# Designs tried in a protein design chat: VH-VL binders against Cytidylate kinase (cmk). Part 20

Target 1, 230 residues: Cytidylate kinase (cmk), of Chloroflexus aggregans (b8ga54)
Amino acid sequence: MRVPQTIAIDGQSAAGKSTLGALLAEALGYLYFDTGVMYRALALAALRAGIDPDDEAALSELAHQLVIDVTQPTVADGRQYTVLVNGEDVTWAIRSPEVERIVSRAARFPSVRREMVRQQQLIGQRGRVVMVGRDIGTVVMPNADLKIYLQASLAERARRRAAELRSRNIDMPLEQIAAALAERDALDAHVSQPAADAIILVNDGLTPAEEVALVLNRFVYSEQALENGH
Key: E = the ipSAE of ESMFold2; O = the ipSAE of OpenDDE; V2 = 0.75 times the mean of E and O plus 0.25 times the DockQ between their complexes.

## First folded at step 13 (VH-VL)

Design b21 (framework fv_indenebart; at its last look DockQ between E and O 0.07; V2 from the best seeds 0.00; counts 0 for: pae O 10.7 > 2, placed apart)
Fold by OpenDDE, look of step 13:
Structure b21 (fold): chain C 230 residues (1-230), chain A 122 residues (1-122), chain B 115 residues (1-115)
Amino acid sequence: as target 1 above (230 residues)
Amino acid sequence: EVQLLESGGGLVQPGGSLRLSCAASGFTFSSYAMSWVRQAPGKGLEWVSSISGRGGYTYYADSVKGRFTISRDNSKNTLYLQMNSLRAEDTAVYYCAKEGDWELLYYGMDVWGQGTTVTVSS
Amino acid sequence: QAVLTQPASLSASPGASASLTCTLRSGINVGDYDIYWYQQKPGSPPQYLLRYKSDSDKQQGSGVPSRFSGSKDASANAGILLISGLQSEDEADYYCMIWHSSAVVFGGGTKLTVL
């Protein structure tokens, strides 16, 4: 029995992937790596360079020029990881409202995403990582030791999304959130499917602690779970 | 249901000014970028201008830079296009368009208004 | 010098397939861009059809039939809108669009006639 060295977490929007990933990584002493931070780093770099978030060509070029690294926390200031752009610590800078406003636009371009995936893979290859994001188990770390696809009911996800949006000063009715999530699910149905060897985890009714305990006991420390992933 | 309703179009002389409005409903207005796209009679689509959800970024076609100004009032769910120094070639139907939801990975100008007609003629 | 070039017109028979091309000018790679497609019928505003990034990343507009699909031809440096099983109601103008250098760029449009 071997503890998985690489853990990929995919799942539905607002299913709680980041929470699970962070807690799991903490429990294992692994790097928690939300791949979204790389796109945020790109957005930050774009802002600094005066590159428009809608300029595909310029963003692509920028992406190829940037060296983005994510490591375990290097400063005890509450961060879950350290994000470096060309060696500069940008961990908190990438959380600025300005970055938040444009990151989705900057991240939507194919060439940008391809380069980000390449760099994400480099980080994954180091091992001892819990990587969370999109298509992690299929594209970024197809050989991850453990792959989890996190699911939750639409109602639960709507509540979670509402809380997230509020934290971003976005007020949206719950019904509209649910509708938007459902629409996203439909759009993602053909693009973001679980890896064939992924474990489907439904976390409805589970506290974060219970969810982590479940994953650890049933999959991380279980021979059966490791066999299913290979 | 998402709806966009343009207004403010009309007849104006060359060199004149006009202000278009687009009333939006059915979605969180400030969360979405908005665009103006025009179409001259019998011609294709021409992008005019775009503005980010919170108005922090504005974009203009070269043909209108310095003359047109895009803005929005999120408290009123309204998009504006101030058009100054109008020219005959600005004659077109002007459409208001809602951008996609990038967070939801839904891109494009996914909703269009019916348009408002601007005619620049002496 | 146009960033996007579309054929002015295309004709096809009902039930057949139509491929509408959107050619990017030399110097910019179609692989780096999202290609958006719009349909416009006479007397109506444009309607969003779909966005194509790649085979693994494409989006269909709400209510848009599956017989509309996007693709790219790298050799031609072009985006492609494929309409299979053509119907009479598909007769319309079709526009491609990209963001380029902080600007939205539309193609000239293609008039599709269903014979």
Scores: ipSAE 0.009, ipTM 0.481, lowest interface PAE 10.7, mean pLDDT 89
Fold by ESMFold2, look of step 13:
Structure b21 (fold): chain C 230 residues (1-230), chain A 122 residues (1-122), chain B 115 residues (1-115)
Amino acid sequence: as target 1 above (230 residues)
Amino acid sequence: EVQLLESGGGLVQPGGSLRLSCAASGFTFSSYAMSWVRQAPGKGLEWVSSISGRGGYTYYADSVKGRFTISRDNSKNTLYLQMNSLRAEDTAVYYCAKEGDWELLYYGMDVWGQGTTVTVSS
Amino acid sequence: QAVLTQPASLSASPGASASLTCTLRSGINVGDYDIYWYQQKPGSPPQYLLRYKSDSDKQQGSGVPSRFSGSKDASANAGILLISGLQSEDEADYYCMIWHSSAVVFGGGTKLTVL
């Protein structure tokens, strides 16, 4: 009998995937990461190599040359994980404005996505991981021991986003936030679907601590979860 | 209330060194990138350097690369600029600025200090 | 050849509108950039006004009146700051800014005179 070794978290934008993922991983002693860091790492490497982010062939070749790894934190500087590109610690470098500007262009190409997913799968195969993304339970870890699909009402997601922005000294009108979230939902609808075996968690009215406790007690340490590991 | 207060400006001879400080309060300092921007008398804004909140990733204008070093001490909520090999053209008011939260994709300089004046002359 | 170009000066009457332009050089596209705008009054530090990337991805600075707004003119490869209902206190220097090529780039600034 054992607890889930691989946990996949997908869901709607601003539904709290990263918060839940980080807290679950902390409680279990697991690696946590958002798979978006893979594309940021590629974007950084492309910038350093002077590669046009719209050149699919060059990006695909670069992606195959890189070994991107994500590990538990190796530096006590507030990071949630360490990101390595060919052994170089790039954890904070991938958060630069220049990387952010081009990451969506680098991520558009199917050949790039195939290689990034392959490397995500290798990380997931190590186990003891909580991985957050858009297609983790369907593509990256289709055999994950626990799959969670987070949902919350548009109003609740907008309110949480507004509070998050305000805690960072960014005041944005609630209706503008809601419109942006709705637009993102429409763009993601065909890609970010729950896996057939995912637990749908609607978290309206839950604090992060309540949500983590619910998941741990009902889906990680429950008799059902422990029986599956027998 | 977010506040930034620069200090350490003054009169320095060409070739000399100076260290500027920026004391920050009213926000979680380590969560935000910080920048130095300067303005020569009667001129526009010139970005000098930026540093990420937690990773120590740094950026420099070409005009100061190799001479200036940006750093931060997150335990003291203080941003620094070490300026070496100073030249007359480095004469300016130096502002520190708080950038937005890069994790939330906000990269603008949303709070600025009052500035500290550096004069490089003999 | 400058990355960002702003006209050096602009004059407008109280109550009118002013449209300040920030033109990106050939080879980079305004559509790919967040355009940041700052106001600076004599003897004071710059103050953040707003950011504009698109109508669904924009942000007004704290306490900045809604008569300040951003937009883009894709055909001119330019960011636009519109100030409507001009008041005498709007007389200032205005700077645009982008992150480009691992650097922060400011425009040269436009001195707005409210006559």
Scores: ipSAE 0.044, ipTM 0.673, lowest interface PAE 7.2, mean pLDDT 88
ESMFold2 (binder alone), look of step 13: mean pLDDT 94; pTM 0.954

Design b22 (framework fv_indenebart; at its last look DockQ between E and O 0.39; V2 from the best seeds 0.00; counts 0 for: pae E 9.7 > 2)
Fold by OpenDDE, look of step 13:
Order: sequence, then structure tokens, then C-alpha cells
Structure b22 (fold): chain C 230 residues (1-230), chain A 123 residues (1-123), chain B 115 residues (1-115)
Amino acid sequence: as target 1 above (230 residues)
Amino acid sequence: EVQLLESGGGLVQPGGSLRLSCAASGFTFSSYAMSWVRQAPGKGLEWVSSISGRGGYTYYADSVKGRFTISRDNSKNTLYLQMNSLRAEDTAVYYCAKEGDWELLYYYGMDVWGQGTTVTVSS
Amino acid sequence: QAVLTQPASLSASPGASASLTCTLRSGINVGDYDIYWYQQKPGSPPQYLLRYKSDSDKQQGSGVPSRFSGSKDASANAGILLISGLQSEDEADYYCMIWHSSAVVFGGGTKLTVL
């Protein structure tokens, strides 16, 4: 098989989608693109414009006016990608508490989502991209060369989430974490399903490196084609 | 605008019970963890309890474990604190505070506070 | 033994800089913790100021002036809140906070007086 130019990664919460996506992109020299940043960019723009997060009409209009671009890192400050709004670097600005407070409200409108998906698709059409987010393989890039649905047992996901929380010195019983994840799974079950042509990658017991290797081994690579290691 | 409004405070005898409420507005309530923090007269801040956005995670201070229960109704954008077996040392202003999204690991502290509701435990 | 220790009070002149310390007890490394800072003025609820993990991992509260900044002193095993260009309006109680062992822990608070 040829090297896929567009890679879509979906999967369960806490399955490790972002980690796999970032490492895979690095291995291939591709853009790592978390689609969530698009909505954060919109939220930032809304804040700057004084637009109410509950004003669908104004948000929709704003969404259509904004040119949001995502590129490979342009600054070596630890970023995984660069986010531009009308040419302005807003990579870190979109991570502000102010944006976090309103992003869910701004993103809930179908009209806004349609425009964001359109712009996401424009980025995807450039190729050489690993896109991570929600419904990537079904809605955003239905024609992606490779679709991955990352799956892990509840127990494994709970362990991973626990490790993440511990990084913030939050020690929570696995049973409580598992219960929270199960609750989220139940809520997402009706909307988050694998694409019909997606490969199901069960990553229980696998390291991130092993996951990447497993994916890459499905394709023919020359050593010279791998510009970056992980 | 993000707002938090506490209610339910009052005078109660030792051993009594009280239920506090916190009405939230201006943000997606279920996406954010919430906390109760109290402050006794002339004293510092004391954390009481926290709950995750969807209620799957709960935390309690040792001083209130077994007596207090934190809960939330996301359909009503309301946070609760059921306080049982109240003691004199529970006397304080009780603040409701908005936190970050623990599930997304976006924790920005308790970035919004209510005005507080006063609980007085006295015989 | 308290997890976080703050001086009870600190005084400084207008225009000067004030460094408020939040010392972690021995056995827990300040480098492992996010330090949160809050300001409380008389008769008001606390206000969030900032979170500091490292120079590359920090967040400023909404509307909080840039003259408020966080740092850490590894040698002292302490979080530091630096207030530069002190103004009279900065007179308040300041609390540090961390998560520790699945609990939120506040310091005792420091009363800052602007002379």
C-alpha cells in the first residue's frame, strides 16, 4: 500500500487519539491537526468582537468571515501546530481561560459547525495530514486514505486517565474514573461510531510507539521517507 | 456573563442538617467541575468538596467526609451540598466556585466564585 | 503538619515589589505541583489570579494585571507570587492552593498591607 496522504483518527475518550495522532504525524512529517482548535479560534474571535456565545446568527456570520488556518509548528516553543486567524498567530491565545469558558457554547450551533467542517476540509485537502477530533472519518474527511478508530478497554482507558490526572497530582480511584468514562461512552454511543472503512485499532497493552509501528507496518515505507522519529 | 448564586444558608443547631444550592449561569455547566469552599469568621479559606462536570468524580475534605455530600443536577445548572451532622466548627460562609474541565485536563483553578451563603451552627 | 505555609502578613510600599511565598512541607516537591493564587479583599469573595506550573505552563486569570506573576523557588520548596509596582488596591489577603492527595489544599493566607 502507498503511504496515506490523509489520516483520520477517531476513537473513544481516553483511548489516546491525540498521542497517536501527534506521533504518527511526526513519524510521517505530516501536519498534526486537532480539529478542536478551530472552535477555540472561533471563540477567541467572538470574544474579541464582543459577540455573545449564545448569538447563533452573529457566530455563524463570524465563522464565515474568519479564515482559520492550521500549519506545522512555525515556532519552536513546544507547540504541535500553529493556528492562524486571518493571518494572526493565535496558537496560545486560544488556550486562555476566557476561551475555555465559552468554546462549548459557541461550538454547539449546527451552522457554525458546518462552516468549521468546511474549513477543516480545506486543510485536509492539502494532504499530508493526521486529523484528530470528532467524526473525522465520517463527516470531516469521509474520503481519507486511512481511517483509524482507536479503541481500548474501559480498564485501560481508566489507567491512562488516572496517569493524566496524576500529572496534576489528582489521585482518583480507578473505579470512579472508569465510571466517569463509562458514562461518557454511553452519552457518545449514538454519535461516535467508527467509519465503515476504518481500521479498528485496539491498543490495550500497547505503547504509543508500538501503536505507531503497527499502523506504519501496514504500508510500504523507505527508511528515507521517515524524516522524523519518535 | 458567568454567575454563581449560593442559597440555603441559615441558622441550625448542632447535629442538624442543611442543604446548600448554587445556581450557575453563563457557561456550559456540565463541562466544568464545581467546588465548595468555606471561610470561618476571620479565618482563611478551607476547601470542602469538589465534583466533576458529569458528577463521576467527587472529592471531600477529611473534616467533612461522611457528613457532607456534593451533587449536581446538570439539567438545572445547579450544584448542591447536603450537610448532615453539623458541628459548630462548620460555621462559615460557603462559596460556590467554578473550576475547569478535569476530563479535558483544562484546569484553570477556581476562576469564578459566588458571593457566598452563611451557615451558622449554634445551640 | 500543614501542606502549605504562608506568612501571616507582609508590608510593602507603593511602587515596590512584593514577593509572597507559599512553602510546601518537606517530602513534597514544589516542582511537581501547579500553584494557584487567589486574592481576597475585605467583604468580597476570593478572586482567581493565576496558575503556575512552570515558565512554559502558566495561566493568567481574566482581567488580572500582568504585574501579577508566578514563579517557584526550588531551593525553598516554595511557590512565589510576585506583585510588581504595588498599588493601594493590591492590599488584600492572598491564598495559594494546590491539589494534594486528591484534595484541594489552601495556604493559611498572607495579609498584604500597602504602606
Scores: ipSAE 0.024, ipTM 0.542, lowest interface PAE 4.5, mean pLDDT 90
Fold by ESMFold2, look of step 13:
Parts: C-alpha cells; structure tokens; sequence
Structure b22 (fold): chain C 230 residues (1-230), chain A 123 residues (1-123), chain B 115 residues (1-115)
C-alpha cells in the first residue's frame, strides 16, 4: 500500500494545525514538527554566542554554521520530537522565555529564512513527515504528497482559544481573543495562503479526532489516493 | 535586552496621590500584558493590577480597586499606575512586570521584572 | 482561607535536595492550574524560575539550571518545586503563583536556608 510520504499543513492562527499535525503524525508513525522550532534553535544559538538578534549578517553566518535536525523522540519525557543543534539536544531549551523574547526578531531576515528553509527541505526529503507552518506547501515542500490548508471562522477560533485558556483557569474575554486573532490574520495575509493544490479544510464543528479521521479516510486511504499510488 | 524601569515613587501623606511610570524597551510593548506587583517591607509579593497589550482590559486586586488606575501609552512604551486615596498599607516597593504572550498558547507568568520604585505613605 | 499556602521556612544541606510545597485551598484543584515559581534574593526583584502544568506542558525559565524542576502532588493538592544538588546561591525566598479567576495570587513565600 502507497500512502503520502510528505504532508504539509498550513493555515490560520488558532485553526488547530499543530493539533491536527501531531495527531495525524502519530496515527501514521511519522515525524511531526512545527517549523518554528528551527527559528527557536537559531535564537538559542544566538543567545549563547552573544549575537545581537537584530544583526542580520551575524545571524545569517550563524545559521549557515548550524546543523539543526528534528527527529522522533529520543527521550521518554513527554516530548513530541527531539531538536538537535550540532548534535546537542536542545528540545526543552528552545522553549525558554528568553528564546521567545527574541525569536520574531531573528526570524524576520530573508537571508536567515533562506537557510532555515534549506534545512527544513533536507528534513522533508527524508519522507514520513508531517510539517506544520504557514508556507510549507508553497515554499518548504512545494511537491508534498498531501497539502492541507486549515481554516476556521474567527468566532470558532476565538472559542477554541478561550477554551484552551479556561483549561489553564484563565478567564480572558472572548472579544479580546477575537481581536488578537483578527490582528494576527492581517499580519499573516501576505505570507499564509494555500498552495494551488492544497485541500482547503474548514474545521468548524469538528473535534480533533473527527478531523484526523476525516483526513485519513478521505485523503490518505481514499480510493483515488490508492489508485494513484506513488 | 528587555528592560523595565519604574519611577515616580516617594513619600506621600495618607489620602494623597502618586503616579508611577514604567519605561519599557527591548520588546514589542503593545504585544504583551503588563502588571504591577508590590512588596511591603518584610512581607511577600502582592499583585496589584494588570492590563492587556492593547489596553482594552484591566484587572485589579480587591485591596486597590476604585483607588488605583492602570493605563499604558503604547506610543511611548510606558506603563502607568495612578494611585489615589493612599493609605499606610500601600507602603511598598512597586514592581513593573512583563507578562508572556498568551496568544501563543502559553502563558509565561511575569518573566521580566523591573528594579522597583519605593512608595512610602506616612505623615 | 488563603488561596495558596507555603511553609515560612525550610533548610537543607549543600548537595542535598529541597522540596518546596505550594498548597491550594480546599475547593480548587491543583490539577487545573499552571503553577509558577519565582526566586527572590535580598535587595533584588523576583526572578522567574519555571511553570508546571504537567510533564508534557511545562517551561524552564531562561538560564535556570536543570536542577530546578516542578511537579504536583494531587493527593496533597499541592504544587512542588524541587531543587536538587543545593548550592549556597540557592538561599533565597521562593514564591509560587497562580492565575485564579481574574486575579494573580502569590503564596506567602518560603525562605530557603542552605546550611
């Protein structure tokens, strides 16, 4: 049986692409990761080297010196994947507040992005991967076997975000959440768009489990996919 | 480097008013919620007030509600605390703190703190 | 009844481990909360140490040594800060914190003395 070996998931903020990606990868036994970890790894390396996150030339040179790899978990500590920088396990270190503070600054440079995309492409070439981001199906894996673009209404995304915050005992007003999501949509409009061959999946009213089952049954194991086996 | 610098503390009589400022740098100020936390001499930490990144939502401890007003000017990267009807129990070091970006699925708590400014309510 | 309760003091020897507790009052459940921990040395502002919700949902503060870790004891309704391999610089006040309803709540603090 021939199934998609590379799966790209793009979509709107808070549409659930990371949840779908992780669950889908688990169902298939594939590697899952969000490409944001690449930029977090670079940000961590920049902090350790004392490099100014606004210095494009220094960051670009650092990016070319680093080998960033993402693999299946190597430690049973609750991780979804292992992130290596030059062979060092940095899986938890890239989630620190100091990394969060600078990652957007480091990630904005085109020269940095070109090198990070190159390394993402090398990981994707290994196959058996679900890669989540905002331009995976258009730039990172333009030839991915399956491309999904997730959408949900602003109201639904706000409700899901509110539920996630309430599970942490945070009662944030729904209107504030919706406004923040709308502002993020506007910032992302020029970059986050579906590939021409992407499946547009509107997931309003679906649970994550229902969405995974839908994707598996309709787009991975469908009669058409099996007949067109790769 | 993220920096928070409080100012405006001093000696004030009971019933008086004082306005604290917190100058922020090294991050996109409007993207983060901000908080005031105080510490009375020899006592623990007490949260005072928080404000959302766009300023649309404010939160207050019961002990200060109706007397204190939190605000921000995102064009000047500055957080404020207007303190009215001051009481002796308001005597403390007041810290400005940056909260995490709740919009990224993780709430980080107050990850960066200023050095504090001292308010003394007496005489 | 206080929302969070911490013992006022704790002492332990260099090289040993210290287990600092943060107990939630009856009527709320530690399993539903992110537990935040802060360290404060005399004359300095608090410093963020870590957040713990579960083993798969946690965060170490930037530059915080791996010998600091968080956990929970559901039967005691408590968050726990474990400090392994105690060093003299770990002597400080330690505060737990939660976001409860629409308010931030700190524990009363524990003074850790390294003998």
Amino acid sequence: as target 1 above (230 residues)
Amino acid sequence: EVQLLESGGGLVQPGGSLRLSCAASGFTFSSYAMSWVRQAPGKGLEWVSSISGRGGYTYYADSVKGRFTISRDNSKNTLYLQMNSLRAEDTAVYYCAKEGDWELLYYYGMDVWGQGTTVTVSS
Amino acid sequence: QAVLTQPASLSASPGASASLTCTLRSGINVGDYDIYWYQQKPGSPPQYLLRYKSDSDKQQGSGVPSRFSGSKDASANAGILLISGLQSEDEADYYCMIWHSSAVVFGGGTKLTVL
Scores: ipSAE 0.007, ipTM 0.543, lowest interface PAE 9.7, mean pLDDT 86
ESMFold2 (binder alone), look of step 13: mean pLDDT 91; pTM 0.938

Design b23 (framework fv_indenebart; at its last look DockQ between E and O 0.07; V2 from the best seeds 0.00; counts 0 for: pae E 16.1 > 2, placed apart)
Fold by OpenDDE, look of step 13:
Formats: C-alpha cells, structure tokens, sequence
Structure b23 (fold): chain C 230 residues (1-230), chain A 123 residues (1-123), chain B 115 residues (1-115)
C-alpha cells in the first residue's frame, strides 16, 4: 500500500485531534492544516477592515475577496504552518486576543463557511496534507486517502481541556468543563458524524507520541518499518 | 539536565565527506527542533541547518544546500549532519543546538548548545 | 546587504548601561521579526539570552539575569539588547538572530568590552 497523500482528522472536542494532526503531518513532512486558521484569518481581516463580526453580508464579501493560503512551516520558530492572507504572513497575528474574541462570531455564517470550505478544498487538492477541523472527512475532503475520527472519554477530554485552559490562565472546575464538553458533544452529534470510511481511534491512555506511532504503523506505512524515528 | 554532545569532527581533504553526530539527553528529543551552527576560527556564528522534531521539515543555509544533509534518529536521540563535497570554507567548530518545542508550540530560540566539534578541511 | 548588522565592538564601564544594536536591512521591518540574542565568551559555546518580539511578547532565557532586556527601535529598524548595571562578567561577544526567508540569520556579532 502507498502512503496516504491526504489525511482527514475529525473528532470530538478536546480529543486531541489538532495535536495528532500536527505531529502526524510533521512526521510525514506533510502540511498540517487546521481549518480553523481560515476563520481566524478572516477575523483578522475583518478587524483590519473595521467590519462588524455580526455583519454577514460584509463578512461574506470579505471572505470571497481574501486569498488565504496555508503552507508548511517556512520558519522553524515553533509554528506548525504558515498562514498567508493575500500574500502576507499572518501566522502569529491570527492568534491575537482580538481575533480570538470575534472569530466564532465571524465564522458562524453559512455563506462564509461555504467560501472557506472552497478554499480549504483547493489546499487539500495539493495533496500531502493532514487536515484537521470540522466535517473534514465528509465535506472538505470526502475522498481523503485516510480518514480518522478521534475519540476520548469525557473524563480524559475534560482533563485535557482543563490543562489547556490553565495554560491560558483560566481555572475552571473539571465538572464544569465536562458538562460543557458533554453539551457540545450532544450538539455536534446531530450535525456532524464520522465519515463512513473513517477509522475510529480511541486515544485514552495514549501519549501523543504513542498515538502518532500507532497511526503511522497501522494506517500509514501498513507494516513498513519506521525509519529515523518517524 | 539537558545535554548535547557533538562528535565526528576531524581533518578531511577538500571534496571529502564527514558525518557529524550529536547525542542528546535530558529532554524528549523528538519534541524539539534541532540545528547545526558553525563558527570559523575568529569569525561569527553561521547557521547551517535545522530539522523539525520528527524530521519532516528541514532547512539549509544557501552555502551548504546540495552538499549537507541534516537528519535525526529519534530512537537514538541523535542528530546528524552528513557533509559532502567539503570545502576549505567549511572549516569551523560545529555546534549542535536545541530549538523549539513543536508539540506544545514553545520556542525559546536555540536555548541549549553543545560544546562543538571541530571540522578542518585542508589539503 | 547583510540582513543583520551589528557594530564590531562596544566599550562601557562597570555599572553603566550598554546598548547593543542589531540593524535590519532596509526593506524588512523589524516589527515583523522576533529578535534572538546570544552571548558567547571565549572558549565557550554561545548561550541563549532572550527573545524579543514586543513588550507583550518576549522570553527570557533560563538563568539569564533581568538586567538583560530586549527592545526595538522602529526608527532605526533595529533590535536592541540592553545590559543594565554592566558587570565585568558581561564582557563577551553578542549575536543577534532572526528567521528570514526560511533561514536563520545571525548578525556579525558585537564584542563588548567592560573597561
């Protein structure tokens, strides 16, 4: 079997799909593409243009005007990818608190999402990509060579989320985090399902390294020996 | 304690080849990018090459592109630099350096350096 | 034409402040780059000092005294390493560094002499 050229990763919130995606992509020398960065780029552009995050018409127009590109890291400064908006490197700019505050509002409109998906698909068609996000295996890359749906127990995901929040100086009780995750799961269950041909991967008890090794050995290299610690 | 130990340096004729190694300890090797930086006698620092944590991404200085190859064996916690078609101007102390964490998106520059290994290219 | 330019040498007295400059080539804006600083003493490998992007985005190396600080001069298009309360042990070569066009670029280095 040949190494899959396109890998789609979906999964539950806080299951670790971004971590898996990034590490897997790096191991393979592929592009790691978290589709969320597209919306962050849009949000950044909206802020710069003075567009209201609640203005669907203006955001939709903006989305169609923007050329958002995502490439392999061009700088080894810890980035997992390079994000370009109309040719400008905005990789770190899209991580600003200002962008974080409005990205969800800017991203909620179907018209905006349709355009973002279109651009995402263009990037995916290049191949050699691990794409992570929402409905990747069903909508964005329905023909991906490998589809993974990542799952983890609610307790594990709550712990992981808690750690992430703490890194952002947010302290929230585990019970509240778990409740929030459960609510999100319930909402997502009605709108997002694993692709029929997706591999369900439960990662409870696995370190990121172990998880990556598992995926590489079982699904990527198909009984091929790993070389150089990949 | 994080430690880097270079080896493989020596005297080589122009056009020859040499392979440098850097043994790493005290940290999760595969999580961090690594670099080679050289310093000619009495001169400043010159970046040679960098490689990502799992080796998927590599970067090279123009002066060594096509001649040098950076690689790593994470099972052995070892960084390599294969140097081919060596030139007199490649004479330098070669340092191994630890860079950023690709897993957790930390980057503190080249925050740990080895003691270096000397490469001399001469007829 | 060098991407980063540093003065070859700088002298200062103990207790004084030393300001080391790292000037970026025209056409590349210092505001867009993280500036990394390293210290190298004779016979030793370089040591990481700090990274400076902005006042809200900077990192200090482990064990590096607080008297070492970074800044930028937009008008000069330069990164600045400030050493306050200069000590004799600070005598060393100092290098600035950036990532540019998928490459690491070092400055030529500044030899700091403590008189």
Amino acid sequence: as target 1 above (230 residues)
Amino acid sequence: EVQLLESGGGLVQPGGSLRLSCAASGFTFSSYAMSWVRQAPGKGLEWVSSISGRGGYTYYADSVKGRFTISRDNSKNTLYLQMNSLRAEDTAVYYCAKEGDWEYLYYYGMDVWGQGTTVTVSS
Amino acid sequence: QAVLTQPASLSASPGASASLTCTLRSGINVGDYDIYWYQQKPGSPPQYLLRYKSDSDKQQGSGVPSRFSGSKDASANAGILLISGLQSEDEADYYCMIWHSSAVVFGGGTKLTVL
Scores: ipSAE 0.064, ipTM 0.663, lowest interface PAE 2.4, mean pLDDT 91
Fold by ESMFold2, look of step 13:
Structure b23 (fold): chain C 230 residues (1-230), chain A 123 residues (1-123), chain B 115 residues (1-115)
Amino acid sequence: as target 1 above (230 residues)
Amino acid sequence: EVQLLESGGGLVQPGGSLRLSCAASGFTFSSYAMSWVRQAPGKGLEWVSSISGRGGYTYYADSVKGRFTISRDNSKNTLYLQMNSLRAEDTAVYYCAKEGDWEYLYYYGMDVWGQGTTVTVSS
Amino acid sequence: QAVLTQPASLSASPGASASLTCTLRSGINVGDYDIYWYQQKPGSPPQYLLRYKSDSDKQQGSGVPSRFSGSKDASANAGILLISGLQSEDEADYYCMIWHSSAVVFGGGTKLTVL
């Protein structure tokens, strides 16, 4: 009776958070999204308004004026979710190269992040959600029913990144990939920490299917979870 | 290894229609935006149209809007360009190109190109 | 005004360097754009060379020699393709490209002749 209503997935860059999150949400019939989508929506709105992504005051005001919502798909076009900005469907528009070029600049301001987190919290309060990010279990949903922190060895993450780059016809030395991942980890260390009550899942040697089965069997449908009732 | 193979070019009279196809292999087709780019004899490159990986958004050069329709069938790994109301200035080699997937952090532009298919519009 | 402007031609000697420019029109800033470069040899499709955003955000195409590099000249509002140690096989047309206002934009191309 007491299946987790809210699932928070945090973890290291390239550890497979989005894959696990999407598969868990599919298995449960829950909403899935990566909270990065919020910052892409803001970046799109900034481009449309002609706002310089380095103008902190203008971006902060824009963030406060936008209502960003993420829902189950409303169109059968292969989307995993629908993204709305003030009621406008922007699901595919937030994926444009123009948005990609500026999203990190628009997202860096603490005042912008505070407002985006507030809106993420509102979405999480609806329940029946798997939310993926870097501070979901500590900041966005500190009372999530299930918290997972994904880890994989640097070597495994580097191999996964190398395969991704090779599919784009880029041969990059494994050492260079590992160095870039380690640098990213260091930059994110203070915002991407496991919640005290998070399950640490090291996924070296696991396929995505094995990972999702482990989570479902051990932490969603286990006899221990069902016996506790609340 | 990514491979793109165009087909469907030929000789057509003004006002006619053609349908170009591009068979894709070696990558997850639905994850990548795709483009058509043309090159008239002795001229530079001209972008024609692009389509998002899932097909939700299409983009067209002003010169072809209302006459050309880009589409994709992700179950068949095939990109299409329906060309209607053809004009002499549409004469070109038409290339299929894989653009960067908008689901990835980086847009790599048109990183893999086909060999092209020739369209000649002449009376 | 064209969004991207390239010189029509450039000549250089074997072993020298060639600097190919791609100038953005006024009203847009080269600092905000990924600049993509393509090489096209006669009778062949274009080949991706590299992308340059900044020194920390750039990508070399697969199999593209390190003597090809990208940069920007902010005062000229231009992307730059540098080809050092020119070889006869570098004789080709070179195009720059950006994504701008929901459209892909190519420059007019520069024909590089290696004497």
Scores: ipSAE 0.000, ipTM 0.449, lowest interface PAE 16.1, mean pLDDT 84
ESMFold2 (binder alone), look of step 13: mean pLDDT 91; pTM 0.936

